# Miniprotein binders against Putative type II restriction enzyme MjaVIP (mjaVIRP), part 3

Target 1, 226 residues: Putative type II restriction enzyme MjaVIP (mjaVIRP), of Methanocaldococcus jannaschii (p81326)
Amino acid sequence: MLHFGGFIMEINHISKILEKEREEYIRNKVEEYLKQGFSKDDAVNKANQSWRTYIGHRIQDVIYNLLKKFLKDSGLKVTTDKALNNRNLPEELDKVKRLIAINYGEYLFLPDADVIVYKVENNDIKIIAIISVKNSFRERRFETTYWKLKLKESPVTSHIKVFLATPDKDNEISYKCPNGKPKKMRIILEYELDGIYFLKEDFEETEKAKHFGKIVEDIIEISKKL
Short names: E, the ipSAE of ESMFold2; O, the ipSAE of OpenDDE; V2, 0.75 times the mean of E and O plus 0.25 times the DockQ between their complexes.

## First folded at step 6 (miniprotein)

Design t5e (from t5b with F7R L8K E11R L72I Y76W E78R R82E; at its last look DockQ between E and O 0.11; V2 from the best seeds 0.00; counts 0 for: pae E 18.1 > 1.5, placed apart)
Fold by ESMFold2, look of step 6:
Structure t5e (fold): chain B 226 residues (1-226), chain A 86 residues (1-86)
Amino acid sequence: as target 1 above (226 residues)
Amino acid sequence: SPAEELRKLARELFKEGNLEEAIKLLEKAIEIDPDNVEALWDLGLALLELGRHEEAKRVFERVLELKPDDEIAKLWLRRLEERLKE
């Protein structure tokens, strides 16, 4: 059981804690791939790809567990895209899935929603917020903004807040105008999304760009207005 | 209870940044209820914020004695041990 102060300190150091773990992880994975017959260069590349996936899932799990813990007493529930993709979906989660799906002709797709916050009132479900967790911005840099725009197109989903949560260890979006040069990605993400929540202290804070420690208060306030 | 009242006051002082006074109240709360995991946790965090790492380590060790499966306390102890070794 997390305390709020422990939540803040854990968040501030998550990248450093995980980076300390990286060397052991890479070493073990390289040995594993070498035993499978890969060359050293291929084994190293595969181990690094595996690490990027692992660290992303690890950050998602931390965020999920923290939100679940600290939103519970406010009557708010939390689920994940992984849970919604299960074959045997309970009725409550099936309703959540149906409420956020986006229609693309013959296909229904879920937005990029790693963590989903919702509430249940009178046997009805109201989705409050979707949190996209990005460890890096090497690819699919603006996918979260695309899904926000698609959700805005329907009165059923236009109320859903779309947040981005990131450690941004490479400082890709931490500042709007570092050295006087506008960072297009930061500016567009902040403009289009409902909020960016940083898993570190070193970033330019604005009304929409905050430390992740503020996300619980923000979600609770939003839920009161719905 | 008296311990919970002191802990509540300490949390308000913590939010205001008055950590030294928060620690004093938390220490009193722990004297009243030595097995209060929430007060111990709050004390450990206040000590960390002030940079009193050896004291924080002892407090988190006590938290882990009371709650052996607290994964966050284990992580903080690992980090404190690494820092104190330097």
Scores: ipSAE 0.000, ipTM 0.112, lowest interface PAE 18.1, mean pLDDT 79
Fold by OpenDDE base, look of step 6:
Parts: sequence; structure tokens; C-alpha cells
Structure t5e (fold): chain B 226 residues (1-226), chain A 86 residues (1-86)
Amino acid sequence: as target 1 above (226 residues)
Amino acid sequence: SPAEELRKLARELFKEGNLEEAIKLLEKAIEIDPDNVEALWDLGLALLELGRHEEAKRVFERVLELKPDDEIAKLWLRRLEERLKE
């Protein structure tokens, strides 16, 4: 269990905190891959890929735990797509899974939903929001937008808010028009999504682009309107 | 604003792990702008990191005075109160 102080610091400085572990992590992974018979170059590349995955999961876990803790007092519940992948789901989670499913004709598929916020009222489940967590935007830049658009196509899911949470370490979407040049990704994500929440302070704030600290209040407000 | 510049500098120091100096700058920023919620938040976090729980509690109380609807600040304040009872 992350110490309370560490947990708080991780909100605003999660990328930096995790980067302190990078050198040791990479070193250990390189050694591991070398022992497995990989070349030095392959070992380094694999270690770097492993690190990206590791950091992504850690950020997701932090955000999940934060939302779970902060929304608990409001009677809101939090789950993850990972939890929904189980064959034997409790009735509640099975209902959650069905309520976020996207119709592709013969098949139902789940959107990428790192964190799912829902409420239970009179034995009915209402999905409030899906939060996608992205550490970097190197790959699949508009994946979250795709899922938002797909959710919007059905009256069953059209009410679900889709948020992006990111530390945006590389400042890919922190500003709309740095140096007078439009950042296509920021503009599109902000337009298509219901909100972007930054786990950092250095960003251009707008009505939809906010500090992560505001996400709890926003979700609670949305929940009251559903 | 001068307060915002100090907060920016404090953030850099915080990133470097120099929490004591960051706290000094944040305290100065708050002296200039007592209603700077962001500076208060940064100060609260820095104090928490140093284990200065009583001081952190006072800072988050000030945050709630300025932003009574800050649910995160409420949660942190409760946790601080629990820790101070141990």
C-alpha cells in the first residue's frame, strides 16, 4: 500500500517519481534478457519496452486507486476492464460489462476502459464515466476518441462520459498552439472527448482540459445528473 | 505574478528533491498571495512528503477555506487527522 504521502505526490509528479526507478529497472531487465540469450542491443530494446509497459500499468493503478478512494464517499464505484475480463463475474460487474459493450453486429466488444466509474441505484447500474489512461501518445493517438465515438452511436452508451488522464510527459497535448502552431492531437482530443485531465501543472487549461485533481468533482457532478 | 513565479521555481526544486527549499519558496509565494490555492496545494504536498503532518493539516484546512468543495483536500485532511491520532 503506497504511503499516503507518496500517494499524494504521485498525482502531480507521477512521471518523475517513476523515472527515478527507471535506471535500476532497465539495468535489471537488461541483465535478465542477457541471461536469456539476447544480444545487448536486443536486451536494451526489450528492457525499454518493458519499462514503458511497467510505467503505464503503474500510472493506471495510481489513478484507479485514487478514484476508488475519492469516489467511495459519494457512493460511486470503480472497476477496470481487466476486472471485467474474468469468466466468472459477480452479477454487478457482469451488468457493468454489458452496459459498456459496443455492438459490432454479430459481436459485442468492450472499449478500452482503464477505469470505469458507475453507480448502483435501486439495483440498477448506471455507467457514469470511462477514463483512459495514457502515459505517452507515441502509438494509437486517437484510440480513446474512437471509443468515445463508438459509445456515442448507441442510446445505451451515449450518456457515458469518456475522459483521458495523462501526465503528458513529452508535452504532446499540453498546449493547443505552442509557438503559434496548432497541436492537432490536443485539438482533436479536446474536441471529441468529454475531458482531458493532466497529472501535471504545466499545461493550457480550458473548459475541457483540467488538472487531474478536478476529475473527482466533475464525476460526482455528472453522477448527480444521471 | 511574483507568487506564480515562486511556485514555478518551487516545483523545479521539488522535482530535484529539494523539498526544504521548495517549501521556503512556496511559503513566500503564499505570503505574497494568501489565496493562491495551487501554491497551498504544493506546500501541503511537500509537507506531507517530509512527514510534517501538523503543518500539512493547517495548509489543507486553508485550501478548504478557499475551496470548500475540494473533495481531495477533504480526504487528505481526514487522513492527516487519522495519522495524527496514532
Scores: ipSAE 0.008, ipTM 0.244, lowest interface PAE 9.6, mean pLDDT 87
ESMFold2 (binder alone), look of step 6: mean pLDDT 82; pTM 0.782

## First folded at step 7 (miniprotein)

Design z1 (at its last look DockQ between E and O 0.58; V2 from the best seeds 0.00; counts 0 for: oily stretch 39-57 1.63, pae E 8.5 > 1.5)
Fold by ESMFold2, look of step 7:
Structure z1 (fold): chain B 226 residues (1-226), chain A 100 residues (1-100)
Amino acid sequence: as target 1 above (226 residues)
Amino acid sequence: SPKEVIRRIYELARKAEESDDPKEILKIVEELVKIAEKTNDPQLVILIVFELALIALESDDPELIKEIAKLLEKIAKESKDEELKELIEELLKKIEEKLK
């Protein structure tokens, strides 16, 4: 079995490992957008956004694979929002999709979840948690909180834990009160979410704000109470 | 659609974050309150309350902070949602601590 400590070290350095590729990636994307007719300023902004999306997807894949591997022996299964948007869903995943869906009257929408943890017990599916992977808080900073509140609105989804996983490389939420000034986004996110899990070592740890290495234990404990 | 309204809320919040003019920010705050008054989605109201609280907590302008607090109190008074009232009460305590 792969040692859990080795996975934690890989996760803590995933953003740093990927940053070696950043300059070439952005250079190539700027050139691509300039060829499409965008101004230099627009091309740079689009290239930086493209990089953030790219690195976010890479981090999500690592998180998915870690959770799938280390939760399996506890009878817990893991899927993704991408898998749930497939047209030809297996029956099990179709049930997962229906159990997290938000009803808007004529429309049924999935919350913005990146990774979903569930269990199958007594031929029944119970959703344990969704994990939102957020690389940056420049846009849609309370989107994860909104979906948590929508899930709490219904008794059939109100038990679902909503976690945020982030490298937070720019220290947007790592500390409550750096340099004597409160980081209100950290305070609000910690209050409303069920947990924040940092993909780095340097952050202010609390009962809800933890190193990502604790997420497996936390999910297992939660699943035993459902 | 709900996604269009959510997108508009975040566009207004971004504009408020990028502004350093308290009068411009107050106009944006008032637009957010108008959205909260028109919607029948209680979770959109909560989202707007979070954005208003964040604007107040990050502001250095005492008059803007006081105006936002008044608008939050108005939302709480007009609401039948006890969870929303409790949330606003907690946020107002933090906003009042900032004014001290």
Scores: ipSAE 0.025, ipTM 0.480, lowest interface PAE 8.5, mean pLDDT 81
Fold by OpenDDE base, look of step 7:
Structure z1 (fold): chain B 226 residues (1-226), chain A 100 residues (1-100)
Amino acid sequence: as target 1 above (226 residues)
Amino acid sequence: SPKEVIRRIYELARKAEESDDPKEILKIVEELVKIAEKTNDPQLVILIVFELALIALESDDPELIKEIAKLLEKIAKESKDEELKELIEELLKKIEEKLK
């Protein structure tokens, strides 16, 4: 229980913790871009863009590490699409890669899969879930939905749960109807995805929209049914 | 590649979001519609439909909203996917509510 409490607290504050690094990061990047010959305004804009990318990766790494840690005892394994982006993969990861591939006829393509959870039983690999990690929804708002729907098109991948994990710093999808205005993005995401997990406390909870602390339990439960 | 198409869609969507010119937005909308018409990937069509709907719902220009609605109707009529048609119909209802 204590470990769970500490875990929840850490998760809820990830955005705040990382934001403390922002000023220094931006300053350093601005200086770097100025040295590259960019204008001050361009340097600032590029630095901000770089920060968004950087924070996205950091959050993804945190989530990956947490899931890896907490799912280990259940016998579940965790990998990433980045780990799969290699021409020379171990047999296990090569199988994982093939089992999440989407058929486009003449070619196969991998969905965006920030985190992939799978199990190995009797030398067979079963993909359990893909977790997409989004810090903001300014870009690629429905990309995860696209990949979910593509995965549903094949009996090979249709069982794979697709989850979204986000701190939703800008409250883009935290509430369905803030101030009486429907947030269509939240509604669509809940409808199309298997779950949304928030790395914060201030959100509208639903059957599909939960605190990130619930994701481990949910994944384990799904794994038992496969 | 699908990722390239998706990237292009979101580049367009971003441009639309950053624009305050309804004419420019309309041009972007038309490009999105062209992508939807040319693609054989029904999921890309859905993606574009969602983006178009958001543009309409976020717009304060009645003419732009009406034009987007017309384009969504066109996509629906040309589609053989009943689920997509239903989705578009639902979105159109919401868009129409904004125009009232």
Scores: ipSAE 0.594, ipTM 0.846, lowest interface PAE 0.8, mean pLDDT 90
ESMFold2 (binder alone), look of step 7: mean pLDDT 85; pTM 0.843

Design z2 (from t5d with F14K L48E K67L E71L E82R; at its last look DockQ between E and O 0.01; V2 from the best seeds 0.00; counts 0 for: pae E 9.4 > 1.5, placed apart)
Fold by ESMFold2, look of step 7:
Structure z2 (fold): chain B 226 residues (1-226), chain A 86 residues (1-86)
Amino acid sequence: as target 1 above (226 residues)
Amino acid sequence: SPAEELRKLARELKKEGNLEEAIKLLEKAIEIDPDNVEALWDLGLALEELGRHEEAKRVFERVLELLPDDLLAKFYLRRLERRLKE
């Protein structure tokens, strides 16, 4: 019953690890760029840009592993859209792929889904939720809402919950009306998605906008209704 | 069941690249259990990969008889129909 307390503890621990990791990463990258002949100022700028790309992938891996660990005891399994693109999939994953693929006439695509949560009952597979992990909203701001809308169009996928997980360190979607004016991106994302989960404390909490520490509990509750 | 055992063996042969033998096992599985949707699905995909489009078309038509609302089977059938027309 207290696995949620362990989940929050792991999130806090990982936050400390990522900050320590940032310092070492930047130092190593500056050294690499200096060896390539860049000025110190250019090397620092390039290292910071490199970190932003790296941390995006790193956060995705962290979220995947945390969800895999903390959903396992509830009989829930996780995979990714990238894992489903492999050839010679195990039968279980081949079924997951078939259940989430979207038809575009002459083409068949998987939704962009950094984490896919599903359960297996008597070799029958039920997809519960997908989670999109976004480090920044500078590009592809509404990618996740697009996939929610596409999944709603088919009776096979219309039940699938679509969540967004984000640190939102630049406060791009943390508040609905940050200067007394509606923040279009936050309002649309919250309206269209099934939930937004922030990996930070400072954001406007609502029924759909919660701390990431609540996501495991929410997924388990949804799975019981399906 | 015997049909499921054959289907699982066919998937292993597919992983090894032996599609011809996988198809033989899948055809036997369907002979035992003609309504085995998973075996029909695996057979249709293997036939399409080998370019045996007429046979793949018939298999996906059978999938749609069992599952009329299966959008993915409709997708493959439609694509096979276009290829056969050319």
Scores: ipSAE 0.011, ipTM 0.481, lowest interface PAE 9.4, mean pLDDT 85
Fold by OpenDDE base, look of step 7:
Structure z2 (fold): chain B 226 residues (1-226), chain A 86 residues (1-86)
Amino acid sequence: as target 1 above (226 residues)
Amino acid sequence: SPAEELRKLARELKKEGNLEEAIKLLEKAIEIDPDNVEALWDLGLALEELGRHEEAKRVFERVLELLPDDLLAKFYLRRLERRLKE
């Protein structure tokens, strides 16, 4: 627990660490897009968009690896929606995929599930939690909430906890009522989701809004109740 | 496996605050199974906790040799590198 705590404190700087790569990344991407025939302005814009996607994936990968590592001793397993997006899945992952699928009548679709935590007990799979990782909320601000609500509509998936993990670099949801003005996004996300976990120190802590360092413990506790 | 048993013992020792003995067991585990990524991770973390940053760095470098795309290992390595420059 102590060692995990120390590590988790360092995760607060993950965005800063990754941003050190930004300048070089942008430069290389701009050059690439220029070679593709885009204008300078378009190349810059596309490069910046590419960076946002890239850094988001990097953060997601870090979180995935962290959870995988720290939940392993508890017998919990971790996967991703990307891993599930394969035609040839091992039986276990195929079951996981089916257990998180959302029914749209003629079609089943997977929620956005950056990280999926599950346990295997007596050959039965129990989905414990889905963690959505968001670096920024510029796009699809309530997408995670949508998936949570959809998961709640089925008795098969209603038990699945949905968490949001974010560094919230732009302080979009770090506080509920900064300067006395309610932040609609924070309030709604906190209300609808099972938890928000911040990869930073500067945020308003509540029962549902916690530091990322608590996510492992919370997941383990949930797993014991399933 | 023998290596896994040593890891388990090391984890228990670490919980008890005996990091030095935990490190010894983990080193033995790695001697038995040099590609045991989990043992390497545990060793790296234990070394870092003791402030043995250079040794921890080498361990995480080994992790990255085995898992080049492990972003977490890269993160730890970068953190250690920063600490070593301070």
Scores: ipSAE 0.020, ipTM 0.422, lowest interface PAE 5.1, mean pLDDT 89
ESMFold2 (binder alone), look of step 7: mean pLDDT 83; pTM 0.800

## First folded at step 8 (miniprotein)

Design p1 (from t5a with E8L F14E E72L E79R; at its last look DockQ between E and O 0.12; V2 from the best seeds 0.00; counts 0 for: pae E 13.3 > 1.5, placed apart)
Fold by OpenDDE base, look of step 8:
Structure p1 (fold): chain B 226 residues (1-226), chain A 86 residues (1-86)
Amino acid sequence: as target 1 above (226 residues)
Amino acid sequence: SPAEELFLLAEELEKEGNLEEAIKLLEKAIEIDPDNVEALWDLGLALLELGRHEEAKRVFERVLELKPDDELAKEYLERLERRLKE
């Protein structure tokens, strides 16, 4: 596990641990926005929006660091879309950036790629997987699916596995058919993506829906086939 | 519950960097609720951070007794076993 923010976090409880910081964070942000001249109601709303962004980034950072650590011995490398958002990239990262780019005719754009796993063999870069990290599915529910479909359209990127990692704190996709009612989002995400990895224990396990603890092994296995 | 209160207090101590006192509280929490997997995980990690590898190993073994499919606990246990053989 990672020492993050001054204490050790356990992956199955990451959402719970981070939520403990919420009250203090919200309080501080409300004060900040009040000083900026916002009304109390606006300040609270902005603070809550800021919190969602903040916690999402923290979870992403934890996942990135975990993957980087656990994949190191396998010789696999890890980067992020943020790291690729630079005008002056090292040759290796420039190649990574080009190998995940999606063609829109006159323009190339990157998919949302919170974490990118790749290998270097004989100076050749092979992209193995893209991991999208989501804390909640309130917005852009099928964004990861869109990027997976776009990546499949090119022979350059069609081999890239796209995974979703989530604590799914609100149980939006943890079960396929709770109480006999199909959860549309779970069914579609599981169908379209290469895998869903849960940072929690309470979920319906399937061939594609697994605990996050299995992601390292799965990535290593995929890497051997490329 | 009393166990939950101790657990929460231990987390605050961990944030402050007082791992020794956090461990004491976690041990008390586990005495009250031996099946508290969250407390066991925190205890295991705190012990690991302090270099108390043998104790950490025992705690993660307990985690696996309660949660045999905890792949992360298995990974930690395997790492601890490798370190203890070295």
Scores: ipSAE 0.010, ipTM 0.248, lowest interface PAE 8.3, mean pLDDT 87
Fold by ESMFold2, look of step 8:
Order: sequence, then structure tokens, then C-alpha cells
Structure p1 (fold): chain B 226 residues (1-226), chain A 86 residues (1-86)
Amino acid sequence: as target 1 above (226 residues)
Amino acid sequence: SPAEELFLLAEELEKEGNLEEAIKLLEKAIEIDPDNVEALWDLGLALLELGRHEEAKRVFERVLELKPDDELAKEYLERLERRLKE
């Protein structure tokens, strides 16, 4: 029912294709920052920071568009944290935002929820899943697990599935026991999260660690049980 | 397999920036396993980086023959066709 062939190939290639774009992107940004008066070292540092933000947004956009495309006929809707940060939200999105927010007394914070899948039934909104997109694990490596634990603390959010989507090009979490040694990061992420979805073929598959091409049918199946 | 070993070695050469040698290995891997879409993708990208646009175009056409719904391959073909007209 789903045309996974092109979907799988596009997902498998996105990280490599974006990496090929990096060199031109960095050169253009360095030139721009130099014209603004930054030193060469500062311009290079700022360009690299800009790239990390850009590639994260590009991967998130691909995931958003693919989920929106392949979930549309299943009655499921998709939005992003960017859309939820608009000043005057439509009523539907305002409800989505409130349903995923974590309460810290006087403050409400959104979890690491780059892409949100929800449904509308009988004028009620039900959050199905939150997908955190991570290009690398050099910083904030366990932030997604923290947010899963916080969502589990409230009965109104405990049903929300928390997934991690990653190209993991540096194999930071692709294998549980590389060279016979347990990889703590992979083991903890897999234990705590509801699923890890890899944007590549070369990783150790488990019931919770799958190719991203499986995420659509998983989400549809979950939505039927809620 | 021999084709898989050549593909993996080409990938290491690409990381080192030795694109001409990587292309030679990828072409040999494709001769052994002509339906290896991953090797075809790597070959196309390496050819693009070296500016060998006509060769890259033929490679992406082969990718689409094997995977007609590959939207990224379609995008790269369209970009290549525009560049070749210039």
C-alpha cells in the first residue's frame, strides 16, 4: 500500500548528498562573514555552526514532508516544533502545543519534539508520537531520553511515543556491542526510547532499532491502538 | 564478495579525497554487480564532484532505471541537464 522503494533510497542517500553540499555551503558562508568584518577564524567557526543548524533543519524537513505525504490517507496529521513556535497559533496547533508541553511550575517547556504526529477524533486531539531528529551525538546526547522520562511522569502524556531519527553517519549508536564491547549510548537510548529509526542501511536491527522506512507503518499501527 | 569489497574500498578512498581512484573501483564493482544502486549513487556523486557531468548523467539515468521513484536522482538529473545546456 506504501511505495517504499523510492522512500527507502531517498532516506538512505540524504546524509551523503547533504555532506557533498557542505563544502560549497561553508565557502559561501565564510565569504559572507568575512564581508561582515569577522576574522577568518571567527568566520570559519560561524560557518560551521551555521552548517550544523542547516543540515539539522534539512533532515527535519525531509522527515516532516515524508511523514505528511505517507500518513495523509490514514487520518494522521503532522506538525513541527517550528510551526508550534509561531506567535498566533491556530486553535488546533495551540492544542497540540499544550498537549506536549512539560510543566515546571511557572514555566512550560516543549520537549525535544522536532516532528509531532497527532490525530483529531470527535474534535479531540490525540498526540501519537514525537520524533527527535539528531544528526550527531556530540552534544545533548541523552536529551531525548530525558524528555521521554518527563512525558512518562504525567498520565496525560505517558502514552506519547518518543522516537529518535538519525543518519548516525559516524556510527555512534549503530551497534550495541561493537568489537564485543557494550556501547552505552546505544543501549541506553534503545532501552529508554520507544524506537530508534536509522536513515541508513548499515546498523544493527532490533525490535526498537529499525530502518526509517518502517516508521510509517509503525505509527499507523500505534494510532489504531489509541 | 569481490564487488562488495571494491565498493567498501572505494568508500574509504572517497573519504580521503581520492575521487579518481574511487571512481575506478566503483566502475569495477558495478561491472561485477550491475544492479548495485548504492555503488551507482556513489559513482554519480563522485563524477559530479569532479565535474564529469555527462558521465554523471548516464549514471543517474541508470539509477532511475533501477529505482524509478528515486526523487533525489530525478533532482540531480534535472540539475545536470540545466548545467549541460549552459
Scores: ipSAE 0.000, ipTM 0.264, lowest interface PAE 13.3, mean pLDDT 82
ESMFold2 (binder alone), look of step 8: mean pLDDT 82; pTM 0.781

Design p2 (from t5a with F14E L48I E72F E79K; at its last look DockQ between E and O 0.29; V2 from the best seeds 0.00; counts 0 for: pae E 11.8 > 1.5)
Fold by ESMFold2, look of step 8:
Structure p2 (fold): chain B 226 residues (1-226), chain A 86 residues (1-86)
Amino acid sequence: as target 1 above (226 residues)
Amino acid sequence: SPAEELFELAEELEKEGNLEEAIKLLEKAIEIDPDNVEALWDLGLALIELGRHEEAKRVFERVLELKPDDEFAKEYLEKLERRLKE
C-alpha cells in the first residue's frame, strides 16, 4: 500500500543525492581528461557534456523505478527504451515496441522514448504515455515535440500522451515570460506536448506544467479514459 | 509529529551546513519513528559528507530493510563497501 505523498518524498531526496553525485562526477571526469592531455578548459567542457549524458540516463532509471512502484496497483506497467532495444526481447515488450513504432513507408522506427507506460487488459496492450527525460536543453531542444507530432499523424498512436520530465537546474524552461520576454522554448514545448513535469519546486506552474509529484495521478486518470 | 518536527529542524541545520547537529536531531527522529526512510536518507548523506562511512553503511542497510527495491540505496551501499575495504 503506497501513498502519493510517499512518491513526492522519494523524488525530493533523490534530487538531493543527484546534486551530490554531479560534483563528484565532474571532478573525476576532469581528472580523467587532464590525464589524456586536454587543457583544463577543454577538460571541464567535456566533463560537463559527459555529465549531461550520464544524468539523463540516471534520471531515467529513477523515473522508471518510481513509476513502476507507484503505478502497479493501478494495473499499469512501465518499461524503457533501453529494455526495448534488448536483442532478446520478451513477447510482451516486443508488442509494446511495435505499438509505438512510426511508419516511414517500408520501414518502422521507434520514436525516441525514455520511459513508456502501458497497460495489459484482456490480453490487449494499450500504450498510455511516453516520458522523455531531459536534463539540459542546449542540444536537440525540440526532438520530443517532433516525435509527438509524428505520433499524432497515425490513428494507431495519436492517443499516446507525450510528457517531458526535467530537473531544469539551469532554468532554461522554468518560466514562460521571464523579465517580461516570452521564452520560446518553454512556450512551444508546453503548447505541443501533453505535459511538462519538473523535478524541482521553482518553476511557473500551469495546467500542463506541474511538479513531477503529480504525474502518477495524471497517468492514472488518462488510463481510465482508454 | 515530534519525529517530524525534529526532521524538519534537522533539514534547516543541513541547509546551514551544521551537519553534526543535524545528525543528532535525525538520530532522535529515527529513535521515535524508526521507519522514517527520509530521515534515514538524510542521516546517511550527512554521515558520508563527514567521512563517517561505517555509520553511513549501517544507515543504508536499514534503508534497504525498509525499501528493498531502492536502487540508489543499493548503489550507495556498494560504494561505501568498496571504500571501507581500501
Scores: ipSAE 0.000, ipTM 0.310, lowest interface PAE 11.8, mean pLDDT 83
Fold by OpenDDE base, look of step 8:
Structure p2 (fold): chain B 226 residues (1-226), chain A 86 residues (1-86)
Amino acid sequence: as target 1 above (226 residues)
Amino acid sequence: SPAEELFELAEELEKEGNLEEAIKLLEKAIEIDPDNVEALWDLGLALIELGRHEEAKRVFERVLELKPDDEFAKEYLEKLERRLKE
């Protein structure tokens, strides 16, 4: 039994922990942008945008490292879209890249794949899951859904599970019908995706909407069926 | 449990920005359940927000006693130790 207790707690506090760094980060970035000749208002706006990018990457890195650690014993491997953005890929990663590519006729493009989980058996690669990491849903709210639908269109990629991982700090998708009002984004994401995993405790749990602590078990179970 | 109730009340107070009262409730919760790691984390974070770094250090040390593999607690402890040396 993975000592899930410590892991769960760490995950639940990730957003809170990172937000404590915000003030210092913003201050330093504002100073940097002022030195570059931006106005105070522009510097603040740019700093805030920089923070959103920064915190998103930090959360993604945490999730990547956790999945890599907890899936290691199962023989499953983890990579990222960033690792695939190389002209000289090892054979294994080149195969992974090709197996997640989406056909647009004359062009192949990769879906947004923050984390990719795959297995290697007898030099054959099977893609198990793609995890999209979202800190907030201010921009590109249904981007993950688009990629899921595109992956379904090909027999090569139709089996790939697409998961969303989020702390949902602003409670944009934590509940389906708070106060009797349907949350369109939650309903659509839950319907179209294979799962939503929350990096917090305060959310409406369903068959597809779970705590992030369940993602490892779910991925392992999926891997056994492939 | 009484400890859980205190913890929930403390969370509400934190959301309202009443950190001093939240800390009092968290301390009471921990007195009842000294192994409540969640309460310890919240206490540690609240103490940092109030600039009570030495107290926060002690709290995170307690977290690490209960969860030696808590990498975030280690990171916070290291940050606190650096700040206390300055």
Scores: ipSAE 0.013, ipTM 0.272, lowest interface PAE 8.5, mean pLDDT 88
ESMFold2 (binder alone), look of step 8: mean pLDDT 82; pTM 0.776

